VHH binders against Protein ECM9 (ECM9). Designs and how they scored, part 8

Target 1, 377 residues: Protein ECM9 (ECM9), of Saccharomyces cerevisiae (q02202)
Amino acid sequence: MQSSLPLCREFFEKITAYLDYHDFRLTITANQPSITLPYYVDEKAHSIELIIFKTTFLSLFQEAHTYFNKTFSDQSGISNENIYYMTVGFLLTTPENKTVYNVHEDLLKRYFQDNSVLVIPDLLVKEVRLIQRLLCSSNNRINKSSSLWILYRKLFVLSLDANTLVLPDILFVFHSSGSQHFSNYYCWNTARWFYDNLPYNKRIELFNLTKRFCFQNVKDCSSWSALAYMVCQQEEKKTDNIRDFQRLTSSFNVPFKINKVDLNFQVQPADAFTQELVKWIDRTYAADWPPYLCLLQITKFNITLRIEMDSVLLTWRNEILNFEENSGHIKMINNTPIVPEKFSNDLLTSVNFAHFGYKKLFLNKFLDKNKKEQSDS
Below, E stands for the ipSAE of ESMFold2; O stands for the ipSAE of OpenDDE; V2 stands for 0.75 times the mean of E and O plus 0.25 times the DockQ between their complexes.

## First folded at step 1 (VHH)

Design j4 (framework vhh_5j56_2; at its last look DockQ between E and O 0.01; V2 from the best seeds 0.00; counts 0 for: pae E 23.0 > 2, unsure alone 61.6 < 65, off the site)
Fold by OpenDDE, look of step 2:
Structure j4 (fold): chain B 377 residues (1-377), chain A 127 residues (1-127)
Amino acid sequence: as target 1 above (377 residues)
Amino acid sequence: QVQLVESGGGLVQPGGSLRLSCVASGFTFSDSGSYAIGWFRQAPGKEREGLSSISGSDSGSTSYSDSVKGRFTISRDNAKNTVYLQMNSLKPEDTAVYYCAAEYDFWSGSPEEYDYWGQGTQVTVSS
């Protein structure tokens, strides 16, 4: 039976090809005159890039849309398979379409209810890869789709039920997606959610992955915020994330295997991390705010850490004073250190203005927070 | 789906001020991304004209048309997912339907066109 959605099917086959490859990049780009094929696949030794051209993208949308209209007008002869491919087309082209999302989710639910979840169904593996690869795509609408990230959470829950602790490489998506798209809130919010709901081994992995990412992406405020959370979890947020996980498990009739997630398990003690972060900031002459903000976030919730920070504060204060004495006053505009024009061509001095400027900002904010807490107490 | 909803329009006397709001749904301003929010207006019998834009970058770069430069100010509140247009020193010539538009970089490259439009809000400047 000729699939009523040959293009969507083809897309699904392409995007779920090479299931063992983790480094899979989906690229959506303008038409290229030299390429007449609907897809271009660039196979490298350790990576695959699937390129979809604009015309192909639009054709997929059109096909899915046509089928959608048909199914709503004529309820006769609806194929679950065709509906699935239709939704796959829409996940690519219109990821934030709630109707499509619901249809897709319902279809998955039915599929997994009908099939003994004793073994990870082939479809689940493909589904996970599909969503991973969408989330790691070059397209901002897709990779920053809140709906797709929510779906990813759901798929995680489903994967846990299939007696497989975690589908292989379920955590790489955060690094991969984050690398493609700077300061992706939904990505790193999902990472926090995962952190709260992962077993201890995987939690460690995610923590290390996040930490590594942050140190490599100093300007990425979303990832640094996630890292701060992982170091110093807010009880309310943690509870919410756990509750959400439970809700999802219930929704999918997944037997709540209380993964005895030691709710109190810390991958790295907050004090140890704080020390590490301070050292890192000093060593690298961090010239962006997110590391300092991370430090602020961590120290805000821990009185003990605040006390320990006194020595750091004193040191930084002296450093700032010394710098200002030698190089001039650091001016802040909208919480951004300003480099004097006379130093605009001096990279080292410019970096120093930023570095010491953000230390200055840190100190000011740190002290202000302490005053507010003392006034409320 | 991305939706834009304008508000704050109304009747004002010449020399008066209005503040328009554009609330966006379907995407969040907190995400550093390649998007821009712009304000447009269309007067009866005239073509739609661009007034101001603000980028979704951390810098929040702004642009203004010559017709409104010095009088109008565009700003954003990420927490509210809202873009504002402060309009000062309004003139009868400013009477139009004002539209908010969003350009979201869907394709690799600089989108040349705004992808999403609000329904518009009427601004009338009259004695």
Scores: ipSAE 0.008, ipTM 0.257, lowest interface PAE 9.8, mean pLDDT 85
Fold by ESMFold2-Fast, scan of step 1:
Structure j4 (fold): chain B 377 residues (1-377), chain A 127 residues (1-127)
Amino acid sequence: as target 1 above (377 residues)
Amino acid sequence: QVQLVESGGGLVQPGGSLRLSCVASGFTFSDSGSYAIGWFRQAPGKEREGLSSISGSDSGSTSYSDSVKGRFTISRDNAKNTVYLQMNSLKPEDTAVYYCAAEYDFWSGSPEEYDYWGQGTQVTVSS
């Protein structure tokens, strides 16, 4: 029989149909062609864009919500397949709805225990593909959804079943989603979770991706915070992430046990990374705070690194003094270096005020933290 | 129980090359396709650094840390139950004890219990 949710089902099938995952985009637009179309696919040599018109998006919203109201008030004769398609409609339109999210998750959990619960071909493959494409979409309501990022962790756990051919493309997802949304908190928080739970080969890849992303996105405080976390070996949070992973494997009845990430190692030692970051700051004339905050966080509780910073502190102090002698005193307002009005149109001097200003801010905060640690010890 | 034995370390001049070998016993790469094998190093007073890994599957993917990418190559010989690390263009900063480690690759879905480490082999890069 025909589905009561033709639009929810159609978009599920369209989003999950394309095998070439890379550069798949979801766009919602108010610009509708003269001929009424629900959507169209703009297929190019290396990219695919699914363009959904705002009127169709509102129809999708209405279809999903109308069905939800029906299931809430009368559950007679309702199929699990139709409930699933309804939940997909909510993930596309209102991913923040926790009630419907819980229904979606329960169906997946029950399906993993008994495949007869949902008669949808290649469900896990399509579900992973759907969620990855939503997280990589340009729609900020979707790509930063905490519910969708939590679901992605759960799908990763479900994909550990020995009988599945589904492997989430986590590296592409973090790079794409991070690029689509500046300072995407849940994206980079989820990257920390994966880092703590991934095997060595994937940890190396994720670390390299995160570091490269940070160096290319100097202003992105969320990615730089994740990078600092990966370098610092924050044991309490690592333990929490491992326990959460173990809880999820038990909850989904995955015959899987993870104790192995207890090995105390890093992809890059903190001292080697610190030296690389200092050199990168000096070479690029870094003029934004996140790299300096990362350096501050990494050195916070490592006495060996703090001692090794003595030569850097002396060099940076001398650079600041030389700059101020030639260009005037660097003024700070609310932890931001102020470029004097006379230099506002001088790009190089403006960058230098920011660069030496953040070095000055770093020195002040580094010395303040060192004093606090000495008084606390 | 699984045992890993490293060999091939020694003294080499800057710009030189070394090939490290990691021989596994207690499991086989062809029989255990669930294992990822990695190379790590630790210099005195520094924390352990991950360098490279190779998946235990037949089509095994490789990964490298940025510090060694383009200079080091990981490979495996399933017939010899051995993983190699070919180190080229060696620098004084590469001086460390090098460790081989095996961890199950949960992308394969096999349930295992333990991580395994070798005893390490010293590499010294100096003139």
Scores: ipSAE 0.000, ipTM 0.491, lowest interface PAE 11.5, mean pLDDT 79
Fold by ESMFold2, look of step 2:
Structure j4 (fold): chain B 377 residues (1-377), chain A 127 residues (1-127)
Amino acid sequence: as target 1 above (377 residues)
Amino acid sequence: QVQLVESGGGLVQPGGSLRLSCVASGFTFSDSGSYAIGWFRQAPGKEREGLSSISGSDSGSTSYSDSVKGRFTISRDNAKNTVYLQMNSLKPEDTAVYYCAAEYDFWSGSPEEYDYWGQGTQVTVSS
């Protein structure tokens, strides 16, 4: 009943510590001969890296697993606090263990109905820090855990209860987690979910973060798809995200507040964003596909934009024809423009093959969509 | 002015069923898609408890409190501008005044948003 599980408790204390920073990374690495500590903290001006060495990670799993077997065998020394710390060890080491996840969730539900269930100071604040910082892990198994992203959504829903007065730091999570893994589908799909369920001021902040991220990480397809969604929301996906929010409110018994947001509000009008993106593509000689795919996705849902695109299509078609007359036919392999061997050491011409190649691919896909819509009617 | 009127309360034996109705006037549930409709109850000496809600959106997303999940069902009929609460397996602890309420845009910064309440209907579960 008194403190046991010293490794899981130490981990909880380390990962939930208050630190003045705006970026966080959790790293699991091989042991270093010169470092005997179980953890290493690398502090910089506004960023922190918490390093867990492999032997510490394995010891955390062994400790949590041993305690789990005690609860199954009905041994003495079982308490709610120790069960909680055991589940924390599992969230790090085996986050997809549904039995332990459900135990963790049940303890949180019981705590919020009766605070005497768990005697852990500042529990909700620490729980939010725990989950946010796990999602900032460089380890794909942890960072891309669907269970951890769903728990994070549940913590947001819980924070809407006036009695908790704790708000997840959504901008921190998407900035830090998005930067850890190229095209992180789970991260950016969760960003869509938050965009549909956040209040006005937070929607603006998330939009601006996502837009900045996309232009700084041009090749990141998942972030560009999230941005396209935020510019021109799709009714079916919007309904699915709202339905999931409602399902999660039932999980924590929040019965008299219904999260409903103004889904017609646009942070940036779709036509203004489209003009900005076309100008950016032309000015920078954009040579990566995700910005073009973003443009295709946005035009899918707006008839006025499809008409506006007529002049862009004509301009780009003429540019492609002029380029091919002077430099040769653009060959595509798996929808990727190929630079002819005779230009392989000419950087400017190589970029132009990619740039005009992706404009050509965009035109083909844009025209195919128009033909499909006519044939379907 | 938005008005909500509950009906269908009364006396019922334990294990019985009742169906409550909430008729809205002054707005249409599908109008603007902005209102969510919920059922609440208040027993003597207790605070008002939220039971169930249904979204004004086309999907009609629903939620339930743990105390009534599996026993109560919320539904709506847009043609009649009415929301229903089907209550099954009633227990003496369900005895309360039941209220229908409308909430405008929980997360919107829209000015002039209003929460509206009905006058309530008594439900008594007793042998």
Scores: ipSAE 0.000, ipTM 0.089, lowest interface PAE 23.0, mean pLDDT 78
ESMFold2 (binder alone), look of step 2: mean pLDDT 76; pTM 0.778

Design j5 (framework vhh_5j56_2)
Fold by ESMFold2-Fast, scan of step 1:
Formats: sequence, C-alpha cells, structure tokens
Structure j5 (fold): chain B 377 residues (1-377), chain A 126 residues (1-126)
Amino acid sequence: as target 1 above (377 residues)
Amino acid sequence: QVQLVESGGGLVQPGGSLRLSCVASGFTFDYSDSYAIGWFRQAPGKEREGLSSISSGSGGSTSYSDSVKGRFTISRDNAKNTVYLQMNSLKPEDTAVYYCAADSWYEGTLSDYDYWGQGTQVTVSS
C-alpha cells in the first residue's frame, strides 16, 4: 500500500510561508475545547505565530513514523519528495533521531549536485526558512537540538553560492533562540562558529548582538562564554572552525572560494572592550559572576591587558576595603559572597555584598595567576 | 592531569530521588582553569544532552536545562573537590548514563568540555 504525507507536507508549507517576516514563532500548545482547528496562525504587523495543538502534533508524529516504518517493508510509491516530507515531520517531532537526520541531509546534498533529485519549488530557500524557524521555536526539543544547529552551519555553506541566507535572519535566530532557552549551549557554540567564518563587516553585527544579549542576560553563562571567545584571539580554535567550514564546502561540492580575514583582525579592540566591561560592572553594580569570569578570561590571553588592569585592581581593592570598614568583612563560601543575616532584608546592602564580593573573588583569581607566573620566572 | 569520577547511580522507582557525586582530581575548584563543571546524560539511541552546570567562581552561577529545571539541583563542596546533582521527582525518561565534565571556558556545551568522566547508570523503572 502507498502512503501519503499530508500533515508533513502541510506543515512544511505553512512553516516556509510568510517571506516578509523575520519574527516567526512556532508554538505547540494544549488542546482547547472551544477550538476544533488543528492549528491556527496569529498574524501581527511584525510577527507571525503558528500555533499547533498537541493532538495535531501527535498526528504529525504518527504520520511521519508510520511512513518511516513502511519505507522498509513496501517500496511501492516511494518518492524522494515523500521521503523529504517524512524527514521534515521527524525534524519537528523527533529532531534527536540521527538516522532520519542523516537521510534528510543526504537528500539535500544529492539535490545540490543534481536538482532533479527533489522536485520541490525553491527548496534551498524553503529549507533555510524551515530550519531557522525551527531553531526559533518555543519547543526546547527543537531550539537546542545539536543536529539542527549543525544543519544550520551546513545551510550557511550551501547558501553562499545562492545568496539565500542573510545576516538579519542569522542575527534574529541567535537572539530568538538564546532568549527562548536560558544558557542555550548549542546556540551560542554555533554563534562562535559563525563569528569565525563570517566576513569582518558581518562579524561586527554578530559581536554587537552577542554583547547586547550578554548585558541584558547577566546570568547566561553560555552567551558570556561566547562573548569572551569573540574578544580573545584564540588562533587555534579559530583555525579549527575555519577548517570545519572548508570541510563542509568540499563535502557539499560548493564551488565558492572564501577569502578569510586575517586571524588577528578583531571587531572591538580587547583593551576598549575591557574598559567598557569594567565601566559596565561599576555602573550596574554587577552582582553575578559571568561578567567577572569574562573579564578574567579576556585578560588571560593578553599580557598588555593584565598590566593595564593594575589601575582597576587598585581601585577595586580600595572600594572593597572601604566597604568592609563600614559594613563588615565579606565572607566567601564556595566562592559565593555571603550576605550577613542582619542585611538580608536590605536590598541595596545585599547587592553591595555580592558586588564587592565578586570583585574580591576576581582580585584573588587574577592575583593568584600572577603569583604562579612570578614563581615560574 | 584532570580526572573526573562519577558515583551514586542505580535503580529507582518513578517519583524517587538519587544524588550523584562527581569527584575531581588534578585541579582545585577555587583557582582552577576549569571554570565550570557540568552534568550531562545520554540515553540509548539519543545524543548526549547538557543538564546543569556550576561555575568554580560562583555558587550563584548555576544553569539548568528545561527538562530538569525545578527537579534537579547542582551544588559543590570545594573542600572535597566534589560536585553533586540532587535528582528529585525522577521519571522513566530520566533513564540514562550520567556524565560529569569540566569546562575551562564556562560554556556548558558538550563540544566545549575538556575533561569527561566514565559515566554512571541511572535507571528509573518499577
């Protein structure tokens, strides 16, 4: 018996529609007794939300899996188009399935060598939109999928020849996905890869987005780690990301020759960023570790910055001493500043204990590394 | 040399609790280049996923994946060079091999962790 894939195809078409909208949300929600529709579209001036009910999502899952099982038992009526639509259903419902992911990727690779393999109009454009919109989904099974983030890198490579993946979309994907999942590990790891492989002018915009996101999300360790990486000149890791890019161009037979920027070319000078970060810490009374760890990581890779920190260290040491004279000694437990019980209901003093406590921790860690260097010399 | 050893796994009923321990050697949490310790798990046929991380520089800088937020708690004892994962309200879908990993870049991503333990099996079933 021949199987069709009406739901897989329909959702592919719905998700890849709306060409003029960058802000596209995919939401899966509980069924509402008053609504008998399988899904609906909430269209606003600058955003679109596709809302899929759980029963419809389960039907999509069943359709895709039933077809997959039949593919091994009955080959009559099996087309590359149907296999493609089945793999789309898996990407929405079971993105962790590496077997079906590999089938999806292989179909794309074959298509870009011979476009007669898949008779789907504007396939590359729609595939880019599909994967971007899945990564912007509110569904955490999808927006943090390592397979989908890896596929996004591959789509970037494939899009170089066709000019179908543009910077505003890339920036929106990282902002949206990062915002929807706190400390989205693969999102910010992929941002590092894009940073190393984007032309200098586009790296500026990705850097600025990452910096803005970090300043708005002080506790997000993944985004702050990515920011530290972008500021530091780590030639070894950058070389690995560049080699991965070159491997992908070869794997997909992309004829595009990419001119790479000098490895030492930075978007923002490390000293200028360090000054900005120190000022931001002081101005905001930053009371969480990630900004201080970022500062520590940046100074780790630049001896000139370590010397320039002398004035900051002196200022912060004097601030700590002054605070401790007036409020009492800052106690540290497991590298966490402890707010004395008598100040637990005093919001400003509690923030000050955390702020000056993390400054104290930073000084201890910074000075400890200097002592080790002095002992080695 | 950095080494990580996990323990505390086993068989537990749905709704039960387990506490996993990760003992680190070859570095100290206080002033280590290993700025984050994370817990990861891998179920048969699935990719390894990150669950939680804690930085060496701050007991306030903990992160959790949505699948375990509110049920799992990460903590550390710097004097024992040990990181713990307290797992409450366990579900059959929590069945996996649990891994401890150290990351000098405070990233929490699978690809950025430099050192890995051998893993400990957790099975949630009746």
Scores: ipSAE 0.000, ipTM 0.140, lowest interface PAE 21.2, mean pLDDT 78

Design j6 (framework vhh_5j56_2)
Fold by ESMFold2-Fast, scan of step 1:
Structure j6 (fold): chain B 377 residues (1-377), chain A 126 residues (1-126)
Amino acid sequence: as target 1 above (377 residues)
Amino acid sequence: QVQLVESGGGLVQPGGSLRLSCVASGFTFSDTESYAIGWFRQAPGKEREGLSSISWSGEGSTSYSDSVKGRFTISRDNAKNTVYLQMNSLKPEDTAVYYCAAGPYDYESLGEYDYWGQGTQVTVSS
């Protein structure tokens, strides 16, 4: 006889219990000799932290994996509810296990066709809350999980058939998850998918959030790549994201249709954004590559923007020449500007070597991109 | 979901050579994506160590650990979605499971990569 999954169920219930707290943190920490509890809840006015001690986390791992391993040898006492709780335990401890992820997804799909399959109250609401809180957690194993980000897209689609209480808080999730993990690739890749499928008013909000995040996190390559995508909107990738959304709505039998006119409006014209980005680079003396890569990506596929860049290229070329005349030639090693040791104690000159060095790298790559467009290689 | 699959491992004599391949599936890399692929190894009873990395964007900037500089060469074939590690002048101490990993361009070649392969065994013995 198989036993119930008390830890998997308990942590599902704990993580999904607090409806009005947006700042929910899941923390795994070393056991404290003075604390005999398996976990601790630190409740504050606008935040809550679930602190799980390492031995309890390992017990959760063991409970879920033991149930999974023994399921195929003895099926006595197996319920869909227990299978569900087991899959939740895997999402917390080993989110990249595709076999268990597929079991979790299949149970959800069956539930939305026949709610008698899983007798769990308010399952969709709790599932959305669970996945959002996992993606916003400080645990890097969880917050960057490609499987959890894919599940989040599916939950968004399922939530379109529900009232406003079930709708995912996507803006909070992207900001929080992006802040928890530097260059969170799947977070910002999922932001591209949402951008292509959101109504215009939410698309504006997501674009503005992404732009503000980038300007505050100049080294974050993933967020800057997402921003470049949102400005340019490559038709092939946009079509793929829209088709993926349509396949999901069909698969879950959701009678939702996005207004095509709404999908065709750009949040900010590419030329206006390009001008804003160039001015921001000049004003801040940007000394990190991602803003320059964003500018390169935006201009790659737009002939009109490339022509408009001629003035910027001339200005930057002259700035580089003037700087090199006064401070010496900018040396590049592995696409990185090198600050000469003699200037290491001169903060302004050191920043300027990086700033003008990345402008120089941009010019070289911009010219290389022009050659690629002319040559059929 | 991105998957990385290593191949090309096996038994080789000291002084020999092997070429490892890492094939990415689940997506195709573009020259505008800020992605890097690195090679790592873990010898029996030792910590996992970074060996080499290559940028998937642009011209493919490379880096090497001191233990393999001059002996190992990393390269890429973007059309085949494949990264190679050419290993020359192999020594018994190169015996390890070799892993490839993928992550954002500016991640350190050690530890913070988002996706890992299952590994391929390399044994250098006579």
Scores: ipSAE 0.000, ipTM 0.170, lowest interface PAE 18.7, mean pLDDT 78

Design j7 (framework vhh_5j56_2)
Fold by ESMFold2-Fast, scan of step 1:
Structure j7 (fold): chain B 377 residues (1-377), chain A 123 residues (1-123)
Amino acid sequence: as target 1 above (377 residues)
Amino acid sequence: QVQLVESGGGLVQPGGSLRLSCVASGFTLSSYSTYAIGWFRQAPGKEREGLSSISSSTYGSTSYSDSVKGRFTISRDNAKNTVYLQMNSLKPEDTAVYYCATREYFGSGYDYWGQGTQVTVSS
């Protein structure tokens, strides 16, 4: 019997059809309407939600896997177009299947060598749209997929071919994906890769987006770690990211090269950012650790900044002492400031215990590192 | 109806400069637009070549082909609904008909094209 992939194809077409919306959500639900529907689309002016019913999701999974098995036992009637749709079904249902991921990547590489390999119009545009929509989806299994983030890097490299002029919306993807999944490690790790490989003007935009995201998402350790990386410029990791980019451009035969002069410019001087971050902490009464850890990481490798911190540490120490005289000693358990039970329903005092508690933790960790550096001399 | 109108072409000497304009109608260039606009050229007997593109989105980007990078600059003026291509250090091999084209940022290729403007670089 001829195997077809109507569901894999339909969902590929459905996901790639929405051109005017920045917010795409994919939802899988067990609730089935009285009328049997494979999916539902909730389309609004600035958002789209594709709701796939569990029975249909299971059918999609089964369709993709049945075809996969057929390709190894019966070679009759196999087309590259059908193999592509099968791999799309796997990306939607089992994105961490490395075997099928490799087949998908191989088809893309062969397509760009010979367009006749796949009879899918504007494949790169649709592929970029598909992967961006998946990474921006509310489905946590998909939006944090390391395989999909790696594929996105490769699609970016393919999009650098001047004759193609496909533009991945990198900044939107990082903002959206970061917002959909708290502390999305692969999202913000990929942002570091892009930061190291983008031209200076685009590094400015990515840095500013990352900084704005961090200030709006104080608890997100992954985004704050990426921000610290962008400020500190860890040369060894930067070299690895640049080498990886060069390897990808060579493997896809893309003649694009980064301007090496651009790679050496800092978006914001570390001292200026350090001053901005300290002022932001003070102004907002920051009550979560990630900004303080970012400050600690930035000052770790810069002796001049550590010396400049002396006045900040004196100010913060005096603030802590004044607060403790009025509200009692700040207790720390497992690097977390404890709010006394008598203040548990006082929002302002609770915030102040956290704020001055994390300043106290920062001071202790900063002074311990300073002592270690002095003894290692 | 989406329309693109190019202007600013003409005859220029090697080493000279020209600024091409592409006026869009039927859609608006703005911070919330999903459209990307590209500049392409085609000389007689040669394949069409992509030169530069700019996204209408605030999260978008610009790109350039290696043949024009450092010499050509793409920009937009959203208030005038216009995209520009500033061409500096022009060479005889830059002689071609220059087209602006647009697509939805997540669209399938460039669907709307202007009629083109001739650029001739000669003494």
Scores: ipSAE 0.000, ipTM 0.202, lowest interface PAE 14.8, mean pLDDT 79

Design j8 (framework vhh_5j56_2)
Fold by ESMFold2-Fast, scan of step 1:
Structure j8 (fold): chain B 377 residues (1-377), chain A 127 residues (1-127)
Amino acid sequence: as target 1 above (377 residues)
Amino acid sequence: QVQLVESGGGLVQPGGSLRLSCVASGFTFSSEWSYAIGWFRQAPGKEREGLSSISGSSGGSTSYSDSVKGRFTISRDNAKNTVYLQMNSLKPEDTAVYYCAADLYSEYGTFESYDYWGQGTQVTVSS
């Protein structure tokens, strides 16, 4: 007798195992010529990597899709548990399938209204663990999935129920997922949503993680955009994120949990962060645009910070002029500094052209915004 | 580019002393910066262990693991861009590769937050 969805069930069980490990990595890789197993587990003292071979991943895809097609023609042997395992297979292989995502979400919603809908022990804990580990996977289709990031927000809301206090490890998820995919838009957009809806102590941790990640990933425009947002929260967007949270609590019939946290409290004062960022740029000799764009976004409509930037503008202008006097004029094409061919083999001078070029681009854009504001009554 | 280079390791008898140095390049130690520099060690077949840290911006607060508290002292020389670990009353159990690590973004003080690492220097305590 054949079991329904053996691969979907097996991977659900494997991914949701290892309760005591915080560092769990899911990797999909090419087949190993000497290994015929569907997957293997690389277990170390404080970390686990579940490695799935590409052919096994394709078999998982086939199993989930075959069962899905069967649900339209033959309903014999169909159970809510099998439908759940089928949807897990889709989340692993085709997370952007909206129809199956809706089935998965509806089944979870029904389960939290009536636990008899699914006979799976500790389902919320396992679902949180599953989605966290999927978002931390090396598979770019999964870790960048808008549907999975939306589900993560919904799981956070469901975890707020007074009878079930399972809070996801959000810090690890954002760090890991951000590291797995360069400029992961939905990852860092979701970080903004969590920042607006988390209690203060978790907002501090998320802010510090985001800042640390940005300083280590100078080229990542998505993380730097999230950092700029967290420093100088836009009231309209904050209101939208809070409204979305309230909509989700209503849709899942979860009681809204109020803490005594002031949602207007900034983790780091905008002026203090601006000073830190300017000094960081100078110290690291930043040669990529995102830190400068962050500085531009933070100062864009803040008149106090604009005034405080006067000394920075003067210093940077003088540095640029001195560099151009000695090395030649910095040419910009499509907002990118061009390194002259004669310096292409000089790494230090090439970095200098990028560093001073982006300072020059910042000054030009900052002055254009300042001039525009001065023309407004 | 940020680089950390350890030196000062070697062979020493039980009860002896060594001073490890960690020279940083690509950034400067300044009282204006939020940063932390830490010392770690790893013995053969064992997990990497945090030993001590020193923070930057506010006078250089220090922390120590229980295994080295009272025997090891962390210090810095900002002018030389160097952090030191003075190791006294060395025991055979102190035999390990010693690593210097930097957190340049937070005066956090937790060992898990370090991302810039040196290559390590061997310390052997044996007779």
Scores: ipSAE 0.000, ipTM 0.137, lowest interface PAE 19.0, mean pLDDT 78

